# VH-VL binders against StAR-related lipid transfer protein 7, mitochondrial (STARD7), part 5

Target 1, 216 residues: StAR-related lipid transfer protein 7, mitochondrial (STARD7), of Homo sapiens (Human) (q9nqz5r112to327)
Amino acid sequence: FQSSGVQHHPPEPKAQTEGNEDSEGKEQRWEMVMDKKHFKLWRRPITGTHLYQYRVFGTYTDVTPRQFFNVQLDTEYRKKWDALVIKLEVIERDVVSGSEVLHWVTHFPYPMYSRDYVYVRRYSVDQENNMMVLVSRAVEHPSVPESPEFVRVRSYESQMVIRPHKSFDENGFDYLLTYSDNPQTVFPRYCVSWMVSSGMPDFLEKLHMATLKAKN

## First folded at step 1 (VH-VL)

Design m18 (framework fv_felzartamab)
Fold by ESMFold2-Fast, scan of step 1:
Structure m18 (fold): chain C 216 residues (1-216), chain A 124 residues (1-124), chain B 107 residues (1-107)
Amino acid sequence: as target 1 above (216 residues)
Amino acid sequence: QVQLVESGGGLVQPGGSLRLSCAASGFTFSSYAMNWVRQAPGKGLEWVSGISGSGGSTYYADSVKGRFTISRDNSKNTLYLQMNSLRAEDTAVYYCAKEGITIFGVVEDYFDYWGQGTLVTVSS
Amino acid sequence: DIELTQPPSVSVAPGQTARISCSGDNIGSKSVYWYQQKPGQAPVLVIYDDSDRPSGIPERFSGSNSGNTATLTISGTQAEDEADYYCQVWDSSSDHVFGGGTKLTVL
């Protein structure tokens, strides 16, 4: 009871991000840009751009890992709680491997045009190591060619690891999300500012509220 | 029960050296970043130095950079602060402070436990 | 580098609400932590992550953080709450940063 409510997790601390070695060809340093009650947000530059890779560490004590994980996977429900979604559909699914290819079309803030993503998503539940994992990355798919209606995002990756405080079905967990994309915008500074001040915080807050409302 | 006990404080002359120790118990020492925070008589709290759980990364306030060295011995659950070239303005109570819980290598950035402090007086 | 500004003193009558501010550029984007220090004692964490209380801390302590100002609020202030209060944030360029401290007097 002497911390944020999280129990012992004794991995070796690598979280003092400014202490990381930085040299040419090696990973850039992480910079913390938002440190809020339910999450911490870091960023680091993507070489050759005015854009960033983001890392989010979050903790919730009022929702279960299973509900949070399932809300992430439920494309129909996401279209209801995420007002920026124009289109979100599974175009190919391999149930055995847990691999899915999705087509996602989303509003971007004015004055940017809407973007579309074609990406493969894999997920797994690892009961032995007590964690859930969700990984996504942009791909090309022959049934979804580029369209003049939207700007295609070709560089997109995300990885989320969810670790329960107790069990998958009891309240309380931590998650670590690493995310990057290049939306190919002529307003990169505005896009970065929006992502940090509104985009990521609003998304995470709405995802939390959607999880609270999810039915068992 | 978490306990932090500082020792090594005392009276030293300007230009002198002193080594502080902090003995930790009640938690997995190597899993948490540790810090030194000082307080001059009648003044506020000032962060001095921090060290990652493994000891691989160290951090210093500009006011002590190049003069102070933080280190730890995880086999003995002990944190150290080597203070060289001491100045009158280094006179303070020095607190050992533990950062919050570490998860997936991420540290909570508050100090959940503090020792009682050890007084360092730099005076002729 | 971020600098945190606190009023040097706040005075309140017993049973009244005390409010202690902590101002810094875009402090609302950071998690704010609050410490209570009584004379001759080590600091004690009373609020973490803007508004959360450690289990041993009375419910009369609460916190908020938005824009450029974080606030520690003590409702129904009691004599035992008389102490110095410090806000703290972590900043990527400055590491751990403390405010100058506020002396709360309960008269």
Scores: ipSAE 0.000, ipTM 0.446, lowest interface PAE 13.2, mean pLDDT 82

Design m19 (framework fv_felzartamab)
Fold by ESMFold2-Fast, scan of step 1:
Structure m19 (fold): chain C 216 residues (1-216), chain A 124 residues (1-124), chain B 107 residues (1-107)
Amino acid sequence: as target 1 above (216 residues)
Amino acid sequence: QVQLVESGGGLVQPGGSLRLSCAASGFTFSTYAMNWVRQAPGKGLEWVSGISGSGGSTYYADSVKGRFTISRDNSKNTLYLQMNSLRAEDTAVYYCAKDRLEMATIFPDYFDYWGQGTLVTVSS
Amino acid sequence: DIELTQPPSVSVAPGQTARISCSGDKLGDKYVYWYQQKPGQAPVLVIYQDSKRPSGIPERFSGSNSGNTATLTISGTQAEDEADYYCQAWDSSTDVVFGGGTKLTVL
C-alpha cells in the first residue's frame, strides 16, 4: 500500500527542557544523569522529598517490539534473567479488564533491606496507533499483608510506551519509560546514587540481553 | 523526494527582529522533529533550536535562549524561527534540518535532510 | 559539556585512504554522525549511528567509534570527496554538538 496512513505519535511526554518548569508551571525540570548509546536517563525531584522520578528514552535496532514487550510480561523468565528478584508472582487476574496484581520481592544494595511491592499491571497493544503500553502502580491486596521480613513500597508507578520503527515483529523500536517509587530508606542519597549508576542501567542492559536470547 | 526551502533571511540592524520560514515537502511533516542549524561565514555548524513533531517540546542553544522562538504549523508543513534582539554574532546562514528519527519525542538527535539555507546579516 | 575535536585539515592523493578523527570524552558511549559539506551547499549526512550509510552514499565511506575517538574513513578517495566534514554527537547539557570540521583536500 503506497497510500498507507502515517504512524500516530503519542502526545509528547514531559521532556528534558531548558526551563525550571514545564508548560503547567508546577512540574520540576528534568535533569539528564546518563547518556548511553542505546538510552538516555533523566530524573526530576519529587517535591517535598529527597527522591526522584526517572525517565528513560531508549532505542534498539536488534530486537523486535513484540519480544521486548513479551519478555517484560513473562514473570517466570524475569526470575531467570533478573538476579535481584527474590519472588515474583501473579496474585490475581481480572478476566474483564485483563489487569494483573503481582507480588514482587527484590534485593536492594547493602546496607538496605530487601523491599516488596504489591502492584497492579495493565498492558495493551494499540494497533491503530502502532504502540504497546505497560502501566503499573502500587496497590493493597488482602492476601499479601505487610511483613517484618521486607520493607513494603507503598508508592510506586511505572509507565512504558514502545513504538516500532517498522512493525511489531520487525527489529527496531523506541521506548519511553517513566518510573518513580519511595523505598522508605534512611539512606536516600545512597539509594538514588545506586539507582542511577547501577539499578536502572543494569536492569535495562539485562532486559535487552534477555530479549535477544528469547528471540533465538 | 524530501525538500526543505528556507525564506525570510536578510539584512537587519542590531536589536532588530526577523522571522525565518521553512517549507517542507516529500514526507509526513507532523511525524518528525525539525531543527535550525546555523553557520557563520567561514565557520562551522552550530545547532540553534529544535522542535518535536507535535510542537509540544522545544529546545534552544544557550546562545539564543530567551531571544529566539521555534514553532511549526503542521497544517501548512511549515517550520518557523522568530529571532528577536539580534546581535552581530547571529550573522550566519540558517539551515532548516529534518530529524531522521520518526520517534524523536524527547529531543532532536541527527539530521538526514537539510535545506539550502537563508542568510541573516546583522549589521548597521 | 562535551567538546568534539577534529583536525582542521587532511590531505590525500586520489585513490588513497583518508581518515578523519573526532575526539571527545567517552565518545564511544554515544552515537556519532558525519556530514559532508561542499562549498556553497547544504550539509549531507554520510554516516549515521557510528557506522551506517544512508541510501546513495558510496561503499567507500565507513565509520567507527570506540573509547574517546570516532573515525570517518574514505577508501579510494575520489576528487568529488573534497569537502568539509563535520562530526556530531548528542550532549546531555547542550542537546546537539558539532565538531569544528575538517577540510579534506584531494590532490
Scores: ipSAE 0.007, ipTM 0.452, lowest interface PAE 12.0, mean pLDDT 82

Design m20 (framework fv_felzartamab)
Fold by ESMFold2-Fast, scan of step 1:
Structure m20 (fold): chain C 216 residues (1-216), chain A 125 residues (1-125), chain B 107 residues (1-107)
Amino acid sequence: as target 1 above (216 residues)
Amino acid sequence: QVQLVESGGGLVQPGGSLRLSCAASGFTFSSYSMNWVRQAPGKGLEWVSGISGSGGYTYYADSVKGRFTISRDNSKNTLYLQMNSLRAEDTAVYYCARGHDSSGYYWDYYGMDVWGQGTLVTVSS
Amino acid sequence: DIELTQPPSVSVAPGQTARISCSGDNIGSKSVYWYQQKPGQAPVLVIYYDSDRPSGIPERFSGSNSGNTATLTISGTQAEDEADYYCQVWDSSSDHVFGGGTKLTVL
């Protein structure tokens, strides 16, 4: 969460522009790498690395925004529908800000070792602007030191904005997800290929199916 | 037509073993999670075990964990339950039941839509 | 960890409305399934996702779920509705959990 909430509404995807430029330099352009009925996936290079920032724009008409939002916040339910989760636990909650610190351990495709993430998650429901926001970023926490059992991901950021077509409790919404991390792998090309072809699409499909089963 | 047919029930002594089978027809078997649910004579329904469509994920009620093993052979459209170290309290009609949706990845569908007729297992000396 | 409690029996006159309750802590946050079981037969799904009916189930069957109680309602109850009825939820801690069952008699 680098932003102080300056962007209350996510900008439209810029995948159709040839690149953004300003007087201080150029931003990397978004490249569409997957175009499916319910979502589109773009990526752009992270300068100085062989890794990418990902952006997903998705639309569902058979589930409600509230169901989709709540399924993502339900840590215990995620352990049931997400087969890659080894551990997912809330380490602490900050009552004042509503922030939660989580420890998440996940499988990666062979031959990569499992990764663990320590991250802070913040969510908000903006009734006035008719949107729901979920933001996460990697942090360090003294209760969860690095372990030789897992590779600690130190660079991780995720931001999702959900916009209803009608209301929070009626079917239909769009969402925009922006995601990046550095899994510290000696197989960056393999990891990127897995993320695009399997990791991201499978996660989104499973999340949708889990939402269909959930009570609003 | 969608059908599930159980077999393999019978009389067995305490400490014995028994293997149940469930033959499926009329649907794409590998696309569905499958479950075993039992019912003791005159009693209610109790979930025993579940398996994902691929067979890669298996789940058990605490009462049978370590004694029962669920498995499936998708090439034969057949579900199995291997029951070891049987106890008198395992006496029940065992039903084969299909998970409610066709996403074969999930074992944990909220409920079951298609049930077999059941097979009786009696554990007695 | 969740336990589902049903009354052991409910009696109703033909043509009257039968109501079968299923009580559990925060059951309103879960999706409730209802099964009908007649003597010597396998259970039959009559309601899923709290209130939806499978194809072939008469419109007189309906369901609701709020707070700590889910209810199966049978309007204009008929003799063929005599059966045992079971509620069931899926819970992340307990997997599939069934209620104890309710015997419905139509007399």
Scores: ipSAE 0.000, ipTM 0.432, lowest interface PAE 16.7, mean pLDDT 83

Design m21 (framework fv_satralizumab)
Fold by ESMFold2-Fast, scan of step 1:
Structure m21 (fold): chain C 216 residues (1-216), chain A 123 residues (1-123), chain B 107 residues (1-107)
Amino acid sequence: as target 1 above (216 residues)
Amino acid sequence: QVQLQESGPGLVKPSETLSLTCAVSGYSISSGYYWSWVRQPPGEGLEWIGFIYHSGSTNYNPSLQGRVTISRDNSKNTLYLQMNSLRAEDTAVYYCARDRGLWFGELSPFDYWGEGTLVTVSS
Amino acid sequence: DIQMTQSPSSLSASVGDSVTITCQASQDISNYLNWYQQKPGKAPELLIYDASNLETGVPSRFSGSGSGTDFTFTISSLEAEDAATYYCQQYDNLPLTFGQGTKVEIE
């Protein structure tokens, strides 16, 4: 594992000049790489690698926060709309904390081997602050040991915050997604460029369409 | 069996716009893959022009200075290349080719090529 | 842009000889390199993909190896039909770029 530290809490959506002071004494700045009608995308380097931490700020006006949130949590539905998923299953649930451990196996751009992730996710609906939060991070679990069939991703973090424009059940919200991982290999710079310019936008568009379909 | 066949005017005058067609048979261009144009000046090497992905997304070689548009007609299963402001240096054999990448963002080898069509830019 | 340099620019060899062509990338491209054969007046034809994988239907005398910046293409026993220009091509980054080509002539 050679990635730099990742912020636990997201900075403001438009904080384009904020850096990460935890990257071996060097400040890493957010760089806006895409400004689209429905979202903005920033990235910053992970020190010692050719990889990036990504941040997306997006807005939807035709779906509800609750529908979008539920689509994120529905593993069976994600397998239907996310063509890259090979396997996605819940390993265990903790009723008290609401935490879930998942095993996720995904295609990577050819000719790269598929990756697998074992991660814990925690979600909460904060009625007092009118927000929904989903946080995920890589963990080890005895029921899912490493397999030679897939490359295990040991460094993975994702945080999404959804803020309604009106209520959880009315159309319109903003979301902030911060994402990073280290797939433990050198892979083409085109794949990194693809993720920024095409892969992430395509994923977000499919997620939006999946949410619209999930309304009924 | 997948086949690509280019066609075009053969001779074009400087400053005019080039329009080329690539007819594809044996595979639906809307069903997958990247579809590219590549050119080769007489006696010289190969230069990638740009691609269109089956979704409609395009990308172009910056060396062509924004002069290129690649498009398609799914009902005719045909690819198109337009290049404006032609110069003598644009004289080349123009090929269409399929890049067999199966996933969005995945580029692969060019596994099928058309026979090529010669375009001469001259008065 | 990633620049691809081939060596030699041309070579002449006899049937039965072993021929090696090299291709050097200006930066690390992992194994994201293809080799094509182009006979006079014909379109290029894919021979090797991903640095070392032989395309279906291509004779086993053709092989490729290498990773990073240095790649080789070998014809283990040259046949008369192998007279052609050979091109390497990277697909690690856009724009896609080709080497300048190596012309193989039969004596």
Scores: ipSAE 0.000, ipTM 0.439, lowest interface PAE 17.0, mean pLDDT 81

Design m22 (framework fv_satralizumab)
Fold by ESMFold2-Fast, scan of step 1:
Structure m22 (fold): chain C 216 residues (1-216), chain A 124 residues (1-124), chain B 107 residues (1-107)
Amino acid sequence: as target 1 above (216 residues)
Amino acid sequence: QVQLQESGPGLVKPSETLSLTCAVSGYSISSGYYWSWVRQPPGEGLEWIGFIYHSGSTNYNPSLQGRVTISRDNSKNTLYLQMNSLRAEDTAVYYCARESYDILTGYQNWFDPWGEGTLVTVSS
Amino acid sequence: DIQMTQSPSSLSASVGDSVTITCQASQDISNYLNWYQQKPGKAPELLIYDASNLETGVPSRFSGSGSGTDFTFTISSLEAEDAATYYCQQYDNLPYTFGQGTKVEIE
């Protein structure tokens, strides 16, 4: 949603809980986990759980929103630039809604076991509000039962909003990625630590480089 | 590996300003975490004073607002606590502590590690 | 502010006894509670985080349970080195608040 005539980018998530004055009471403060050149990563506890909600705010000035968006949707191209992908397939498409169910199998660094995800993905280009949205959520699908070969990630929610600085086809945009876990998903201690401190940042950097290469 | 060490005057007079220093080693305070001050009057319980986030944002216990300032010097890797209008009730051991999290889940908001503490006596 | 009330304020027990301390929050804090041990002349040390999770390196005789407003901390078989004051602490909302402490003495 558009704020009136404000020249500043949306402020980064607060480093502290809104004071006692903020009356919805249970909102926890954001903590910055990483501060990199192109993005900042924050997290906050999910009330009633031992899990986190993560938030990434990123800015690029050398690629277009459309290029960045399309690279994320291109499963064949991802298999070319992401060496960790073992399998990435569209299992089902809903003709009416345009939603896709994907099966993704990925390497984790030794000694961690490989993981697999079954998730539904929906995306939209909102011309009226000048934004692009990509939403994903873990689902169960009868064609892809759990396998002892991989650790199934059962809880996964992701929303990315891309806002152009100018237009969808001119360089420059901000994106806001929010990722949330559910208490039904249990990651090994080593895996959670790696994903937050190395895996996610590395993925975002490689995604940027893949977008630059596709631009050629 | 990460260690905190408080220092400051052992004795201050009523109505004066207290200045405490917390030297941090083994981790750069500008790189992450919330850094807190906690005090404990002799023979009594613990009271949280406030924190400073690695970005510089601060938050203070409402019971002490208007009297307390927490700051840092990134070049010296040091945290500071300043408290004005000291009274006898401010006599306490003052600790600095990092707000850490479990490596398993990334959940934050417990105090570890702590400094050894420094005793401040408010007396003429 | 969220008020944390511990019970008892002090207790005396023998080596091998089971010791239970309770902590009550004035409002629902979910599982956002930590337990610390403080020995005389030393800084507090984390034992349990998020109500029931044992910190690495802490002996298994220590445990925590509870959610909402009522929390319990237990030492299943008291050792001489467990003589200390124990504090609960909530982190559901600012300001962070601690219980008044429970002093555990070995008889």
Scores: ipSAE 0.000, ipTM 0.427, lowest interface PAE 16.0, mean pLDDT 80

Design m23 (framework fv_satralizumab)
Fold by ESMFold2-Fast, scan of step 1:
Structure m23 (fold): chain C 216 residues (1-216), chain A 123 residues (1-123), chain B 107 residues (1-107)
Amino acid sequence: as target 1 above (216 residues)
Amino acid sequence: QVQLQESGPGLVKPSETLSLTCAVSGYSISSGYYWSWVRQPPGEGLEWIGFIYHSGSTNYNPSLQGRVTISRDNSKNTLYLQMNSLRAEDTAVYYCARTPRDYVWGSYSFDYWGEGTLVTVSS
Amino acid sequence: DIQMTQSPSSLSASVGDSVTITCQASQDISNYLNWYQQKPGKAPELLIYDASNLETGVPSRFSGSGSGTDFTFTISSLEAEDAATYYCQQYDNLPITFGQGTKVEIE
């Protein structure tokens, strides 16, 4: 209920991350973890755990919004550029809503067992507001029961909003990614540290390079 | 039957660089485990130095950061520790140790240790 | 750094006695704690992992308990071969830290 023509104003994570909004009870202050040429990374604690919710604000001027969006949706291509993927498959599609249920199995740093995710992904192209949105969250699916071979991640959420500088098919855009990965069992802090210092930055860098390679 | 065996110079002079090796047998270090170095000064407790894991990523004890490098040679199945600017206080038994990959939830225990190699820093 | 403090620093007991060692973390480490035994002139050996789980091949007289900041290690019926120094170790955060050790001597 405070929406105003946001297309005229690129997202400003600083306005949200700088706020002393802990008085609202559920909010923790964002802290900047990384400030790189193409993106800024923030985190905030998830109460009761050693885990964090992450926020990334990124800007690219050398790829189009559509190319970046499509690379993320292409599961076959992701298996080629993301070396941590053991398995990534769409197990169900709902053509009407655009929802897809995926099964994703990924390597974790040793000595941790590999993790698997069953999640629903929804994407939309909002022409009225000139943005693209990708949302994912963990779900249960009868075709993919838990297996002793992998540790099932039950609390996973991701939301990415892409805002073009001009159009979906011209170079230049900003994106805002909010991500949390909260397994039922608390992770050792060294694993959390790996995700922040290596896992997430490496993923974002490889995603950019993959988009450049896929560029027409 | 996993075995780790440390070796090194035994005696090094202050300000010199220490080079230690850890030969691993019965298991391939390229299989993606965490491999650590831990030291123990005579009559004192244990101090973790750092680790290296499957990807080659390393992490070091902040008290030793800037002085230590941990590396591996997969073809020789060997781990290495290099420590520069040695002082008398670096005199200790140096151990290499393994963290197994099959622990659920990412337990970090040292399940196999080498016998240790004594390093004396003295002129 | 997470500091691990053991009590007592040393103790003497007789064969057949029950021995308890405590370990305190300077902050909450959940159950991310291991216990090791080190005999004179030898490398440490893992006895208990994740606060309370007995390592394969370790005698059942050894046990561990606790969570958060307070942990205990117990030998229910001391044997002559148990003369050693025992260490707790946390792995909730880096750097990995050890307690100062508790020396157990047989009378």
Scores: ipSAE 0.000, ipTM 0.486, lowest interface PAE 12.8, mean pLDDT 81

Design m24 (framework fv_satralizumab)
Fold by ESMFold2-Fast, scan of step 1:
Structure m24 (fold): chain C 216 residues (1-216), chain A 123 residues (1-123), chain B 107 residues (1-107)
Amino acid sequence: as target 1 above (216 residues)
Amino acid sequence: QVQLQESGPGLVKPSETLSLTCAVSGYSISSGYYWSWVRQPPGEGLEWIGFIYYSGSTNYNPSLQGRVTISRDNSKNTLYLQMNSLRAEDTAVYYCARDKTTVTLFSDAFDIWGEGTLVTVSS
Amino acid sequence: DIQMTQSPSSLSASVGDSVTITCQASQDISNYLNWYQQKPGKAPELLIYDASNLETGVPSRFSGSGSGTDFTFTISSLEAEDAATYYCQQYDNLPRTFGQGTKVEIE
């Protein structure tokens, strides 16, 4: 352990407060798939299926939690830094809850069909617990029915928890991203392989670079 | 009502280049789907050759990579297959087919096929 | 490449008989398997997609089942027009690969 004063304020989620699957009964063990400088990626089999749940733990010391959080919410900026976006629109906002329904259409690298997502995202800034949370999940919306033009992703769910090392406006934080898929929704295995080995890592790296660029 | 129709030279000499066309009607090839080529030697089974996605991206069976080019002309709504360095073993009926994703079920299948065109490679 | 092996290579049966053919993948392909019918001199025609789903317009006597590595295709009551070669095809990974075909002859 050779870091700075962050040692007195551990930013990472604690098992007793987060409801970790590993601490709740006998679940399949996490298998590390990727160990990169800024993040680690694990997967776990979903019992009775050939699908996986994914977990990412990452750390940045050169951007602030607020910048990272805001870049993810900025749909116009996302279209500039994410070359795979074909379409990204907010189709509905709920004033009371702050929830947004988005329609996202994305290229997948060939030989894969383009996918579209209709999902609700909710976000919160928890000042008392010093964390930011972004949750997304697939929904149906009458304004965006399924189209033969794209493969609709129906089993999309992600949650990201960001914990500052110091404050929301100072550099340094950890994040925990969980991505789960419904066992009834299947991708061809080559799509899953691409998402794990290239798609997710590339997205996270581009998101970091976009955050760095936004703050200048 | 989508229809595909192949056409080609019928007879090609060894070491020459094969050029085939597939005319598509009832759907714009630039609007969606993967468009594939599949071949079948006389009396034998089916072999997938490759595809072109509506965006222009291509992928080829590794067994044929380096010999095959699949292309399209959006203005003519036509698909093309070129195969270099032909051998007697390339004698086959060549089909073009639509490789349609079933959006609700996420299934990929060759749901529409052309009639096929026989290509004989002989000297 | 994923190899698809069909059994039997050929069979003969009478009108009204039930016919089953099998398809085995060299690795787990979940349910990413299609079945095609090819009549002499004709292009293949899609019958079953996603292992067990009947294509629109295809008679209900055709059915498919299985997952993983072992799949079956059944014709519950053979008709004279069912004389054809039947192919399984996987789409779990590139390249797309077909079984060698099962020829169904009607006696």
Scores: ipSAE 0.000, ipTM 0.473, lowest interface PAE 13.8, mean pLDDT 81

Design m25 (framework fv_bepranemab)
Fold by ESMFold2-Fast, scan of step 1:
Structure m25 (fold): chain C 216 residues (1-216), chain A 122 residues (1-122), chain B 112 residues (1-112)
Amino acid sequence: as target 1 above (216 residues)
Amino acid sequence: EVQLQESGPGLVKPSETLSLTCTVSGGSISSYYIAWIRQPPGKGLEWMGTIYYSGSTNYNTAVQSRVTISVDTSKNQFSLKLSSVTAADTAVYYCARVGDILTGYYEYFDYWGQGTMVTVSS
Amino acid sequence: DIVMTQTPLSLSVTPGQPASISCRSSQSLLHSDGKTYLEWYLQKPGQSPQLLIYEVSNRFSGVPDRFSGSGSGTDFTLKISRVEAEDVGVYYCMQGIHLPLTFGQGTKLEIK
């Protein structure tokens, strides 16, 4: 899909939500949980679980939008900089839409079993609106049935919009990432805390470093 | 609570550069996109462009070659410069805050300045 | 560019009576996320425009419930259930999804 993103900027949720006055389960407000120089991280509860949907607003001034975008699309390079990847491969490409179906297998902290994801990824470079968009979501694919070796993640969604400060090929941009998944089975609450305090920040830092290395 | 105030010259000569300023008060500009919209006398609204606090911009292709929008963090101000003006650029110029939608992707203009009239005449 | 067309261009209403304004876009305003990014603005005489409705049917804060928006795809309607003196002005629809952002030509609402 091609997203027409006329604007992006940090979410600024007020105490008032559009769903419920006190956020009674259905429409939850975002809560900022991390404020760093290069990004801010918000979360909101996924109703009926102890899990969260996350939102990241980040800014880089030392890499280009195109470099950052391409590093995320490069599955071979990701296997080199992301030590948690066990398997990452493109299963099929749709010539007409440009959509790709990927199979991703990743380590989880011991003693948890490794997880696998089957997801469709769509991306676009929108020169008219000066933005780049990447969207992913879990799907089923007959070539990759569930396996007892891994725990299949069935609920996975990721959306990223990148907006240049100048151009796609000059340093500097903002990005907005909204992410959620449910890695299945009872997920210990300490693992939720780990994801916020370590997992996501570490991933974003490694992605930035990978982009800098690809630049040179 | 959020207030936007446009300022600039009321009269600009043809071929010169129009320069307008939008001052934001009552809130932090670090979460804002600001748009410039103009309205020629007796006519409708025309979007000129949008800028985010970081300096990212989108411009209307009709004026893209002549327009520059910028931000001055230290003064809490946004500026519009429009070069090579003609009588067709005579209009009331508004700045407006772009509203925050949870997806962060789509524009609506929730708070507007009072507008400043610019006449292009010799 | 997406062209936004409003009808009627002018409307005179007796106080307390309903009013209806239509807006048509030259292309669908439906986004792949399932949402439609169509807004309505009111410009009262001598004032700046103000937001009434966003995303087809959502009232902006402080907007009376006598205002309602509806529609899908390319056809949209703004309705005022009981027109009051303070509702006089020019109403504009706008699409907020594709650059350049475009407005309708405006509908002038007057009291009889």
Scores: ipSAE 0.000, ipTM 0.446, lowest interface PAE 14.9, mean pLDDT 80

